VH-VL binders against NAD kinase (nadK). Designs and how they scored, part 14

Target 1, 268 residues: NAD kinase (nadK), of Syntrophomonas wolfei subsp. wolfei (q0aze0)
Amino acid sequence: MKIILVNNRFKENTEKKAQEIAGQLSALNVEVIIDNGLDEPYAGTVDFIMVLGGDGTMLRAARRYGQRAIPVLGVNMGTVGFLSNIEINELAEYLPLILREEYSLEARMMLEVAVFQQQSLLTRVFCLNELLLRSNSPRMLSFALEISGQKLEPYRGDGLIVSTTTGSTAYSLSAGGPIADPQLDAFIVTPVASHIINKRPLVVSPEREISLHLLEEREAIIGIDGQIKMDFGAENRVLIKRAPHPLLMVNLKAKPFFTSIDRSLQRQ

## First folded at step 1 (VH-VL)

Design i42 (from i4 with heavy chain S100L Y101P S102Y S103Y W105S Y106G H107S A108Y F109S I111Y; framework fv_inotuzumab)
Fold by ESMFold2-Fast, scan of step 1:
Structure i42 (fold): chain C 268 residues (1-268), chain A 122 residues (1-122), chain B 112 residues (1-112)
Amino acid sequence: as target 1 above (268 residues)
Amino acid sequence: EVQLVQSGAEVKKPGASVKVSCKASGYTFTSYGIHWVRQAPGQGLEWIGGISAYSGKTTYRRKFQGRVTMTADTSTSTVYMELSSLRSEDTAVYYCARDLPYYGSGSYSDYWGQGTLVTVSS
Amino acid sequence: DVQVTQSPSSLSASVGDRVTITCRSSQSLVYSSGNTYLSWYLHKPGKAPQLLIYKVSNRFSGVPDRFSGSGSGTDFTLTISSLQPEDFATYYCLQGTHYPLTFGQGTKVEIK
């Protein structure tokens, strides 16, 4: 068995714990690849991905490996999160189940984001939560939103979020978007501080294609999962689709979504 | 292991140009920007500018605008800084340093090249 | 340009001393995201600068826990809780919120 351990090297206790876990797994005849996010993603065949950290580390793992149809387990390293399934102090208890493949999988949709300059593809990235379009200054943006060839009236405001259902509890929630069952596949399109009154969040089919471009020369940024920032100008266009494969999240213990979100909203 | 390896020392005459290279390895080259920073003898660190390895977009400190050009070659994972119309005051150690992903947002530099001494003398 | 001022310009200290260096910016370094891009670097003659602290208070990988950063808005502090022989160096703060990026003038920590 070959497992990737994804961790955040900038958190010293997480790096030390990753090394300890790698040693434990090696003693059980498991080949371990450590991914701290700095090198290119491991290109070889992998049986399982174990993410050591909070939601941020899981989002990075999803972008790097989510399209490979490999089971991904979130192991929480202290802070509350939505994307982890077990706590680090529970890992030893659950390792036999992991090694025997005695777990269920929950499929979570992902976004495919393609950024163009004129007609040239600059990059294609995948993400689990959302794409955020926002101004790089205090100035409002004017931009065009098109959904499956249907051109909407120009949007004016601080930005726009295109989110998965998993991302409904991230930036989209802060901007007034709905809480969505992550078992559903849908895009949630949430305006950020719209200057046009009555711009509402939209919930659209995951089969739709969403495109965005600026209507005026203005510096903007597109953000991916709150971790990647890309310059976005009037010469750029972004196309958003449902990714070809969902992220396969490992479920070793029940984590009821609705009671979890309810508790988190009370804690703020 | 993230590494930035710079080209060797250069000696130039006033009015000439110098082109310093910075070869990156150990990470996805196009996901990060590169800054250039110099230190003249007896002076502090001075930011010159930066480039996105993703888009090629550059930002330069006004003092160097018109004299500096930064370029990125994705096929060799190498960033270049060319400084023209050299003066004796340009004598300095020049460093490349890795920026956060996609230049133009907030910034800090985590990994640094070893430095390149550029001497400008008649 | 955003002005960044360090104090002191130099200080003399002994091994085991607590050392405090301050950095003040002419305007707020809080980015629109809520992040504050103030970082600290150690520089020794003949070597490349090394990142110590990023985003005010986050210690970079491999940096000893005696180094800590604090502050908000325009006022920032680097603290070395117990100075070691390898810590005699020049320290720089960098503001990375506003372009052009600006360094403080540096603080030289010298042996007493």
Scores: ipSAE 0.000, ipTM 0.384, lowest interface PAE 18.7, mean pLDDT 86

Design i43 (from i4 with heavy chain D99E S100G S102Y S103D G104F Y106S H107G A108P F109L I111Y; framework fv_inotuzumab)
Fold by ESMFold2-Fast, scan of step 1:
Structure i43 (fold): chain C 268 residues (1-268), chain A 122 residues (1-122), chain B 112 residues (1-112)
Amino acid sequence: as target 1 above (268 residues)
Amino acid sequence: EVQLVQSGAEVKKPGASVKVSCKASGYTFTSYGIHWVRQAPGQGLEWIGGISAYSGKTTYRRKFQGRVTMTADTSTSTVYMELSSLRSEDTAVYYCAREGYYDFWSGPLDYWGQGTLVTVSS
Amino acid sequence: DVQVTQSPSSLSASVGDRVTITCRSSQSLVYSSGNTYLSWYLHKPGKAPQLLIYKVSNRFSGVPDRFSGSGSGTDFTLTISSLQPEDFATYYCLQGTHYPLTFGQGTKVEIK
């Protein structure tokens, strides 16, 4: 068995724990590849991905490996979040089940984001939560939204979020979007509009293609899962569609979505 | 770890140009903007401008427009700031700093270079 | 340009003291997203500035919990609950809501 252990090297305790876990797995005749996020993703075939950290580390792992259809387990290191399944102090208890492949998988849709300059593809990235288009200055954006070739009336405001159902509890929620069951596949299109309050979120089929471009030259950025930031100008266009493969999340321990989100909202 | 390393001190005559470098390591270079800030002797911090390492787009404070040029070289993960038509009042320590984000709506200057002293004297 | 004014310009304090520094902007720093982009930095002679607080009240990674930020709109404060020897420095606030970015003039915290 070959496992990728994803961690955040900038967190010293997480790096030390990753080395300890790698040693324990090696003692059980498991080959371990450590991915601290700085090098290119491991190119070889692996059987399992274990993510040590919070939701941010899971989002990075999903971006790097989510399209490979490999089981991914989130192991929480003390950060409050929605994407981990077990706590670090529970890992020893669940390790035999992992090695015997005695777990279920939950498929979570991902976005495929393609950024163009005119007709030329500039970059292609995947994400688990959302794409955010926002102004990079105090100026309001004017931009065009197209859904499967249908041109909507121009948007004016601070930006727009195109979210997966998993991302419905992330920035889309903060911008007034609905809470969605992450087992559903859908795009949630949520305006970011402190100045224009009458635009409503849209929930659309995951088979649709969404495109965005600016109608005026403005300093804007495209954000991916809150972790990648790319400049976006009037010469750019972004195309968003459902990624070819979902992220396969490992379930070792029941974590009911609805009671978890209910508790989190009541704490706020 | 995130690190920004700047070029060494420069001494220039009035009217000359200076080009300061800022070499980034420990992160994906094109994912973050780099800003330049200076501090003249006995003065506070002053923002000069910034550059996107992804697109090369720049934003300059108006008083430096026409005298400052910022460029990024992705092959070496290095940002440059060139200041022309130097005056004695340009004598300052010049810092590069990364524009961070932690939940996307964050944008502080999170990691800083060590500083480069530029002295303009005749 | 948005003007940012710090108060006091300097203060003398002893180890263990509670220190409060204020920052006032000429315009509201609430961005169209609803967020307020005010950050605080510590600067010592011969060293680079260090980020302490971002978005008014969030501590940067590795910053001790004795540092806290608060405020809204145009009035903001940085508090050091129990001053340590390494905290004698100049502190700057930075508004990032409006371009150009503008720093306060600085507050020097010096040993009594």
Scores: ipSAE 0.006, ipTM 0.428, lowest interface PAE 13.8, mean pLDDT 86

Design i44 (from i4 with heavy chain S100Q Y101T S102Y G104S W105S Y106W H107E; framework fv_inotuzumab)
Fold by ESMFold2-Fast, scan of step 1:
Structure i44 (fold): chain C 268 residues (1-268), chain A 122 residues (1-122), chain B 112 residues (1-112)
Amino acid sequence: as target 1 above (268 residues)
Amino acid sequence: EVQLVQSGAEVKKPGASVKVSCKASGYTFTSYGIHWVRQAPGQGLEWIGGISAYSGKTTYRRKFQGRVTMTADTSTSTVYMELSSLRSEDTAVYYCARDQTYSSSWEAFDIWGQGTLVTVSS
Amino acid sequence: DVQVTQSPSSLSASVGDRVTITCRSSQSLVYSSGNTYLSWYLHKPGKAPQLLIYKVSNRFSGVPDRFSGSGSGTDFTLTISSLQPEDFATYYCLQGTHYPLTFGQGTKVEIK
C-alpha cells in the first residue's frame, strides 16, 4: 500500500509528527510519500491520502489531489473542524481499519475555476469550499453574473460567493447563504452586501456553468477557499463549473452532519 | 531532482538579439511560473519579468517592455527569454528562476538556473 | 515603483558573530490576502542566488536555523545568529507584493 501524508510544513510540530507517522507506516510495510506543500503533488499511483492538520490543510489537499478519485482521510491535529474525521490521538486505533480498507467513502463535489484574460486562459484551479469575488477597495462592484448563457440583471455590492454544498457552512453561511446537505451536488450563489433589494442566494444545478466579469474597472479579487487570492479586473472573466471528480472523503467514525452543524450553531 | 538548466554563454554585438533558454526537469512544468533576473558586473540583482508556463501570460518590467519577449514550450519544458536591440549595459549574467502560478502575486524564487553570461561588445 | 532600501551596503564580521541586515520598503508589503511577500537570498560570485527566507520569516527547505527573518509592513530584518565560513556572501531582499518586483541593492558580508 502506498499512502500520501499531507502536512503543513510551516507549522514546526506537524512536520515532526508527519515523520513519526511515516516511520510507523513504513514499519507496517506501507510506502509513504510526504507532501508538505513545497514540492509538486506526487504524480505516481497511490492508494490513500492522509491529511494531518485542520480544515485548511484539507482544503489544500483537495486542491492538489481531489481530482484523482483516491480516498482522503482528515486527521485533526488540535482544532475542531468540519473536514476532519478522526483526531490524531485516535489514529493508532483506526489504522488497522485503514489498512484493511474497512471504511466508507463520502463523495464531495468540487469547483473547477478557470480565469481568463481576453480569450486566454490564465489559470485553472480546483477547490472544495468556494470562490469569492470581492471588492479590494471601499468602492462597491458592478458585475455580471451569467448562468449557462442566461444573463442576470447586474449585481451591485461588495461581491459574490459561488460555493459547493460542502462550502455552505463556510463563508457562504456568514454571508447569509443556506446550509446545504453536503451529499447534494449544487452551486450556492450568495451575494455579499448587495445594494439591490431582492438579490437572494441561488441554489443552482451543478450541471450549469457560471461566469462572472466586472462591468466597470474596479479593484477586485478572486479568492479560492480563503487560501488563494488573485487580482481581478474588467479585462478578466471567471468560469466556474463542477469539477470532473468529487473528493472522496473517508468515514471511519460516525459524524452526523445535521446534529454537528446544529451543535455548532448553538455554541454562540 | 528539480532543476533548471540554461543555455551557454553568448557574445553579441550592439544592436543584435540574444535568446536564452531555461529547461525545466523534475517537476510538472505547467504548475509553476518562470522569471528572469539579471546581474550586471558590479551591480545588484534586477528583475526582468516572468511567464506562466500554463497560460503563457507574461509580465515585464517597464524598461524592457518592447525589447524582451518570454515564451514557454510545454512540449520541451523550456522557457525562452529573447532580448533585442542589445546595448553594452545589457552585459550581465541572466538567471531563470521558478515561482508559483496560482496567484497574481509573486511569492519567492525557490529554484534557480545556473546563469547565462551575455556579453555585448563591439 | 516600490523602493526597497537595504542596509548596510557592506559589513565585516568574524566566524561566530551575529549579523543583522535590514530592508525598508517605501510602501506596505502586505498583500490583500494578509500575506507579506518579502524574501531573502544568498548570492556568491559564480553561483546562482539561493533562497533563504520567504514570506518574511519562513526558512526555505534545507536552510540552517541560524538564519531567521522578521519584520512587518515596511521594515524587515534578516539575522544570522552565528556566522559560519560559508555565510560570507552578498545578501538580497526582494519584495514580491507590488509590480514591478524589486530587489534591495545588496549587503556584502565579508571576513574580518
Scores: ipSAE 0.000, ipTM 0.394, lowest interface PAE 18.3, mean pLDDT 85

Design i45 (from i4 with heavy chain D99V Y101D S102Y S103G W105N Y106P H107E A108Y I111Y; framework fv_inotuzumab)
Fold by ESMFold2-Fast, scan of step 1:
Structure i45 (fold): chain C 268 residues (1-268), chain A 122 residues (1-122), chain B 112 residues (1-112)
Amino acid sequence: as target 1 above (268 residues)
Amino acid sequence: EVQLVQSGAEVKKPGASVKVSCKASGYTFTSYGIHWVRQAPGQGLEWIGGISAYSGKTTYRRKFQGRVTMTADTSTSTVYMELSSLRSEDTAVYYCARVSDYGGNPEYFDYWGQGTLVTVSS
Amino acid sequence: DVQVTQSPSSLSASVGDRVTITCRSSQSLVYSSGNTYLSWYLHKPGKAPQLLIYKVSNRFSGVPDRFSGSGSGTDFTLTISSLQPEDFATYYCLQGTHYPLTFGQGTKVEIK
């Protein structure tokens, strides 16, 4: 068995803990690859991905490996979040189940984001939570939203979020979007500080394509999962659609989504 | 290596405003929140509020609501705290501190800026 | 607001002494995840505060092993097993579970 351990290089205990776990796995005849984010994603075949950290580390792992149809387990190392399944102090208990493949998989949709400069493709990235278009200055944006060829009236405001259902509890929630069952496949389109009355969040079929471009030159950025930033100008266009493969998340322990989010929202 | 560097000391008159900066380096700026904590002479530590570097969403202690504004500039990896309508009791050392986790979720403060002394006197 | 009370407010101790500081919250600090967000900070005159202990009992990197944390629910303790001259400081606990975040009033430790 070959496992990738993904860790967060910016947390002080993360590399030491990753090495400890790698040693334990090697003693069980498991090959281990450490991914701390400095190098390109490991290109070889692997059987399992273990993410050591909070939601941010899981989002990075999903962008790097989510399209490969490999089981991904989130192991919480002390950060608050929704994407981990077990705590680090539970790992020893669950290792035998991992090695025997005694777990279920939950499929989570991902976004495919293609950024163009006029007619040329600049980049294609995948993400688990959302794409954010936002102003990078105090000035309001004016931009066009098109859904499967249908041109909506222009938007004016600070930006727009196109989110997966998994991302419904991330930035989209803060911008007034709905809480969505992550087992549903849908795009959630949430305006950020819209100047126009009654610009509401939209819940859209995952089969649709979403296109965005600026109607006037502004300093704007495209943000991916809160971790990647790209400059976005009037010469740019972004196309968003469902990624070809969902992220396959490992369930070793029942995590009741609705009671978890309900309790989280009681915290101010 | 994670580092937070704050702007220099300020002397203000009552009724003025002050804007303190906190420049981050050594980590992905948008993956963490930045919160502000102050200590007045002879007093303990007091939490003021915080901001998500990703969303720009702010949370302020009620006592400062209407007088404090926090902003984040991702192009310079800098967070600003502006406090208006200054009073003599606002004289304090102001610290910025990093909150673990993306989205600015409060848990604990792992790295701190060096502090900025703000003196409010006539 | 969740109130956080430290005891004692100050103490004097000799080098080598075992020092215990307690922190009590008015409400449980257990988060919905099951984690407890109670942290301890060391504040020396003229310096920024430093994280010592997070999530009740986890020692932050570079913190000497003489520092330890324990407790659950509403009652927490910071222990310094053998006080050193460099431990002259004020110690603060912080609850990070409930908004607004609240610090204890501080415990000043003077080496006598």
Scores: ipSAE 0.000, ipTM 0.382, lowest interface PAE 18.9, mean pLDDT 85

Design i46 (from i4 with heavy chain S100H Y101E S102Y W105S H107L A108P I111Y; framework fv_inotuzumab)
Fold by ESMFold2-Fast, scan of step 1:
Structure i46 (fold): chain C 268 residues (1-268), chain A 122 residues (1-122), chain B 112 residues (1-112)
Amino acid sequence: as target 1 above (268 residues)
Amino acid sequence: EVQLVQSGAEVKKPGASVKVSCKASGYTFTSYGIHWVRQAPGQGLEWIGGISAYSGKTTYRRKFQGRVTMTADTSTSTVYMELSSLRSEDTAVYYCARDHEYSGSYLPFDYWGQGTLVTVSS
Amino acid sequence: DVQVTQSPSSLSASVGDRVTITCRSSQSLVYSSGNTYLSWYLHKPGKAPQLLIYKVSNRFSGVPDRFSGSGSGTDFTLTISSLQPEDFATYYCLQGTHYPLTFGQGTKVEIK
């Protein structure tokens, strides 16, 4: 059995705990690869991925490994998150179940984001939460949104979010989008500070292709999962579709989504 | 003030490689792309390729693919262009220039480096 | 590749003359946004090129108002309304709409 431990290199506590867990797994004859984000993703075959940290670390792991159809377990280090399944102090109790593969998997859709300059593909990335198009200045953007070749009326505002259902509780929620059941596959399209009256969030089929481009020369940014930023200008077009593979999340412990989000919203 | 400062002149033998640097100052390095343009003696300007200072993504003119590599170091605000398997016809002045890569070439090549003469001879 | 052709290849002029340089592309330079990415540069021996005009007709910061650009689609013109001593140089157009980016072959403006 080969396991990747994903951690956050900028958190000393997480580095220390990753080494401790690697020692425990090695004692059980498990081969361990530590991924702290500094190197390219491990290219070999892997049986399981264990993510040590908060939701941000899980988002990075999903972008690096989510398309490989490998079970991914989120282990929370101390703060509550939506993408973790067990807490670090519970890991020893659940480890035998992991090694015997006695767990269920929950599939979470991902986005495939392709950025073009004219006819040339500049980059292709995958993400678990969302793509954000936003202005890189205080001035609003003017941009075009197409859904499966259908051109909508131009948008004017600070930007647009194209989210997965998992991402519905992330930036899309802050921008006024709906809370979606993460078991559903759908795109959620949420305007950011639109100056056009009646621009509403849209919920569309994951079989559709969404494209965006600027209608005027402005400095803009494409943001991926709140972690990657790319310049976006009038010669660029972004094409968004459902990724070929969902992220396979490990369920060792029942974690009811709706009661969790309800409690979280009441505290804010 | 926006400035692009290039490394000094190079003399190379055929088959060697050359690496030219372009150090940027006076602006936010990662907000712009840097492109490379050359001029051979008696010839016009020729675009070689460009790089995003943020993502490191490169685009090369096809005739240079396999021989050219562009890299960006954000810690020093420096872009490098390495050209390998040098031939006599690669003798040229090489310029770096700032470009709005993702703004659709809004201000293409608005500021230029001073140029680096690369001479390829026996 | 999109081909860009300048005319003339060279011309002789006197201070105070009106100078016109033409640039033609083999394909339309209008991008899907409606913008046309055609720029003009001044180049002197031993110096780096300098941006004069971008997006067909927009004068870059610090460029004298005697320089103007016009045109559409595939046919573009740079005009210098009253040539000054510092304007004797080689001029290049650049199309930035299609990759690879391509320059015209240059127009040398010489003293008569």
Scores: ipSAE 0.000, ipTM 0.385, lowest interface PAE 17.2, mean pLDDT 85

Design i47 (from i4 with heavy chain D99G S100L S102D S103I G104L W105T Y106G H107E A108S I111P; framework fv_inotuzumab)
Fold by ESMFold2-Fast, scan of step 1:
Structure i47 (fold): chain C 268 residues (1-268), chain A 122 residues (1-122), chain B 112 residues (1-112)
Amino acid sequence: as target 1 above (268 residues)
Amino acid sequence: EVQLVQSGAEVKKPGASVKVSCKASGYTFTSYGIHWVRQAPGQGLEWIGGISAYSGKTTYRRKFQGRVTMTADTSTSTVYMELSSLRSEDTAVYYCARGLYDILTGESFDPWGQGTLVTVSS
Amino acid sequence: DVQVTQSPSSLSASVGDRVTITCRSSQSLVYSSGNTYLSWYLHKPGKAPQLLIYKVSNRFSGVPDRFSGSGSGTDFTLTISSLQPEDFATYYCLQGTHYPLTFGQGTKVEIK
């Protein structure tokens, strides 16, 4: 068995813990590849991906490996989040189940984001939470939103979020979007603007294709899962659609989404 | 290893132009912006501008606009900063720095290049 | 342009001292996302600057836990809980919310 351990190079304690876990797995005849985020994704075949960290580390793992249809387990290292399934102090208890493949999988839709310059594809990336288009200056943006060939009236404001249902509790929520059951497949399109009350979030079929481009030259960026940013100008176009494969999240114990979000909202 | 390596020191006469390079390695070049910061003798750090390695789009501090040009070459993973109409007060150490990928709406810089001393003298 | 002012401009300290450096911006650094983009750097002559703290309070990888950042809106603080010999340097804050990006003028921490 070959497992990738994903950790965050920028957190000192996770490197030591990753090496400790790698040693334990090697003693059980498991080959371990450590991915600390600095190198390109491991290109070889693997059986399982274990993510050591918070939601941010899980988002990175999903972008790097989510399209390979490999089970991905989130192991929480002390930060509160929605994407981990077990805590680090529970790993020893659950490790035999992992090695025997005694777990269920939850499929979480992902976005495929293709960015074009004129007619040329510049990049194709995948993400679990959302794409954010935002202004990079004090000026509001003017941009076109097209859904499956239907051209909406121009948007004016600070930006727009195109989110998965998993991402409904991330930036989309802060911008006024709805909380969505992550077991549903849908895009949530949430405007970011000073007069946000004048624009409503849209919930659309995951079979839709969403296109964005600027209507005039502005300083804008595209953000992916809050972690990758790319400049976006009037010569650029983004095409967003459902990714070919969902992220396969490992479920070793029940994590009740609705009671968790309810408690979180009552604290705010 | 993620690193930025800059070209060597330059000595220029007033009125000339200088072009400093910054070669990136160890990460996906087009996923990050590269910024330029200088420090003149006895002065603090001063942001000059930045460029997207993805689109080539630039943003410059107004005082350098018209004199500075930033370009990116994706085939060599190299960013260039050219400063024209050089004056003695442009004598400084020039740094390139990567904008961090995990910060969506702001700028923080890591890694930094080793610095390039540009001396403007007659 | 958003002005960033550090205080003090310089200070003298001994190993083991608690050092506090303040950074004030002329405008709020809270972006429309709700995040605040203020980072801190350590700079020594002949070396490249080093990132210590990003997004107000997040310690960068490999940075000792004696360094901490705090603040909100327009007022920010870098604290070194127990100054070490390698910490004698010039410290800069950077506001990353508004273009052009602006550094504070620097705070030089000198041996007493």
Scores: ipSAE 0.000, ipTM 0.420, lowest interface PAE 15.4, mean pLDDT 85

Design i48 (framework fv_inotuzumab)
Fold by ESMFold2-Fast, scan of step 1:
Structure i48 (fold): chain C 268 residues (1-268), chain A 123 residues (1-123), chain B 112 residues (1-112)
Amino acid sequence: as target 1 above (268 residues)
Amino acid sequence: EVQLVQSGAEVKKPGASVKVSCKASGYTFTSYGIHWVRQAPGQGLEWIGGISAYSGKTTYRRKFQGRVTMTADTSTSTVYMELSSLRSEDTAVYYCARDSTVTTPYYYGMDVWGQGTLVTVSS
Amino acid sequence: DVQVTQSPSSLSASVGDRVTITCRSSQSLVYSSGNTYLSWYLHKPGKAPQLLIYKVSNRFSGVPDRFSGSGSGTDFTLTISSLQPEDFATYYCLQGTHYPLTFGQGTKVEIK
């Protein structure tokens, strides 16, 4: 068995815990690869991915490894979040089940984001939460949105979010998007500070293709899961579709989504 | 192979209208704008206007405003330019050309051109 | 309208000569993004125009290294470092920063 341990080297205690866990796994004859985010993703065959940290670390792991159809377990290191399944102090209890492959998998859709310059593909990235198009200057954007060949009236405002259902509780929520059951596959399209009053969030089929481009020459950026930023100009076009593979999240214990989000909303 | 193919030569009487077609192939039609440019005998190149194949948004040079109409048909990947109230000074070779960007009115250069359509206006 | 003036209107040259054509605009062609939309085209009778240079100095794919563009603001230059037989043609600059788009009057490069 080969396991990747994904951690954030800049978080206090995460490197120490990664080393401890690697030692425990090695004693059980498990080969361990540590991914602290500094190098290219491990390119070899892997049986399991263990993410040590909060939601941010899980988002990074999903972008790097989510398309490989490998089970991914979120292990919380004391950070509040929605993407972890067990706490670090529970790992010893659940490790035998992991090694015997005695767990269920929850599929979470991902976005495939392809950025073009004219007709040439510049980059392709995958993400778990959302793509954000936003202005990189004090000036608002004018941009075109097309959904499966259907052209919508132009948008004017600070930007647009295209989110998965998993991302419905992230930036899309802050921008006025709906809370979606993560068991559903759908795109959520949420305007950011639209100047055209009554531009509503849209919930659309995950089989649709979404394209965006600027209608005026402006400084803009594309943001991916709040972690990657790319310059976006009038010469660029972005295509968004459902990624070929969902992220396969390991479920070792029940985590009630609706009561968790309800409590979070009452606090915020 | 990326190309623009225009309709054939036209002979029209003064006061008539002419509609020239420009059929695109070899690329994603809606990712580019199309401009129309003419050259009258013994004269230089003159920009007439442009259209976004994506939105259908048009921009025309003022002297043609009210006489020119540009349209795009995404089902056939074809752009049309119709010029009405023809005069003898409208005799020219008319070219369509692809905007190297995804939207008009902003563009970086006209990289692919049609072969040209001669329009002759005579009595 | 932004006026675009080319000079000279015509010139005579021999194969191997260095040819310089200038283009001057009545207003700055720097767009608010910082980009300058000035392009150069080669045109021969009976043929469609061909893009040579876009955004002042970027050579279009397939265009020979002997062609180069330079300039800023309102003054722009197309240079052919060593004229070849196929280069005898009329050259046009085009400003794309301001609507309406405006071509220069053209520069005819003729065999001496």
Scores: ipSAE 0.000, ipTM 0.391, lowest interface PAE 18.3, mean pLDDT 85

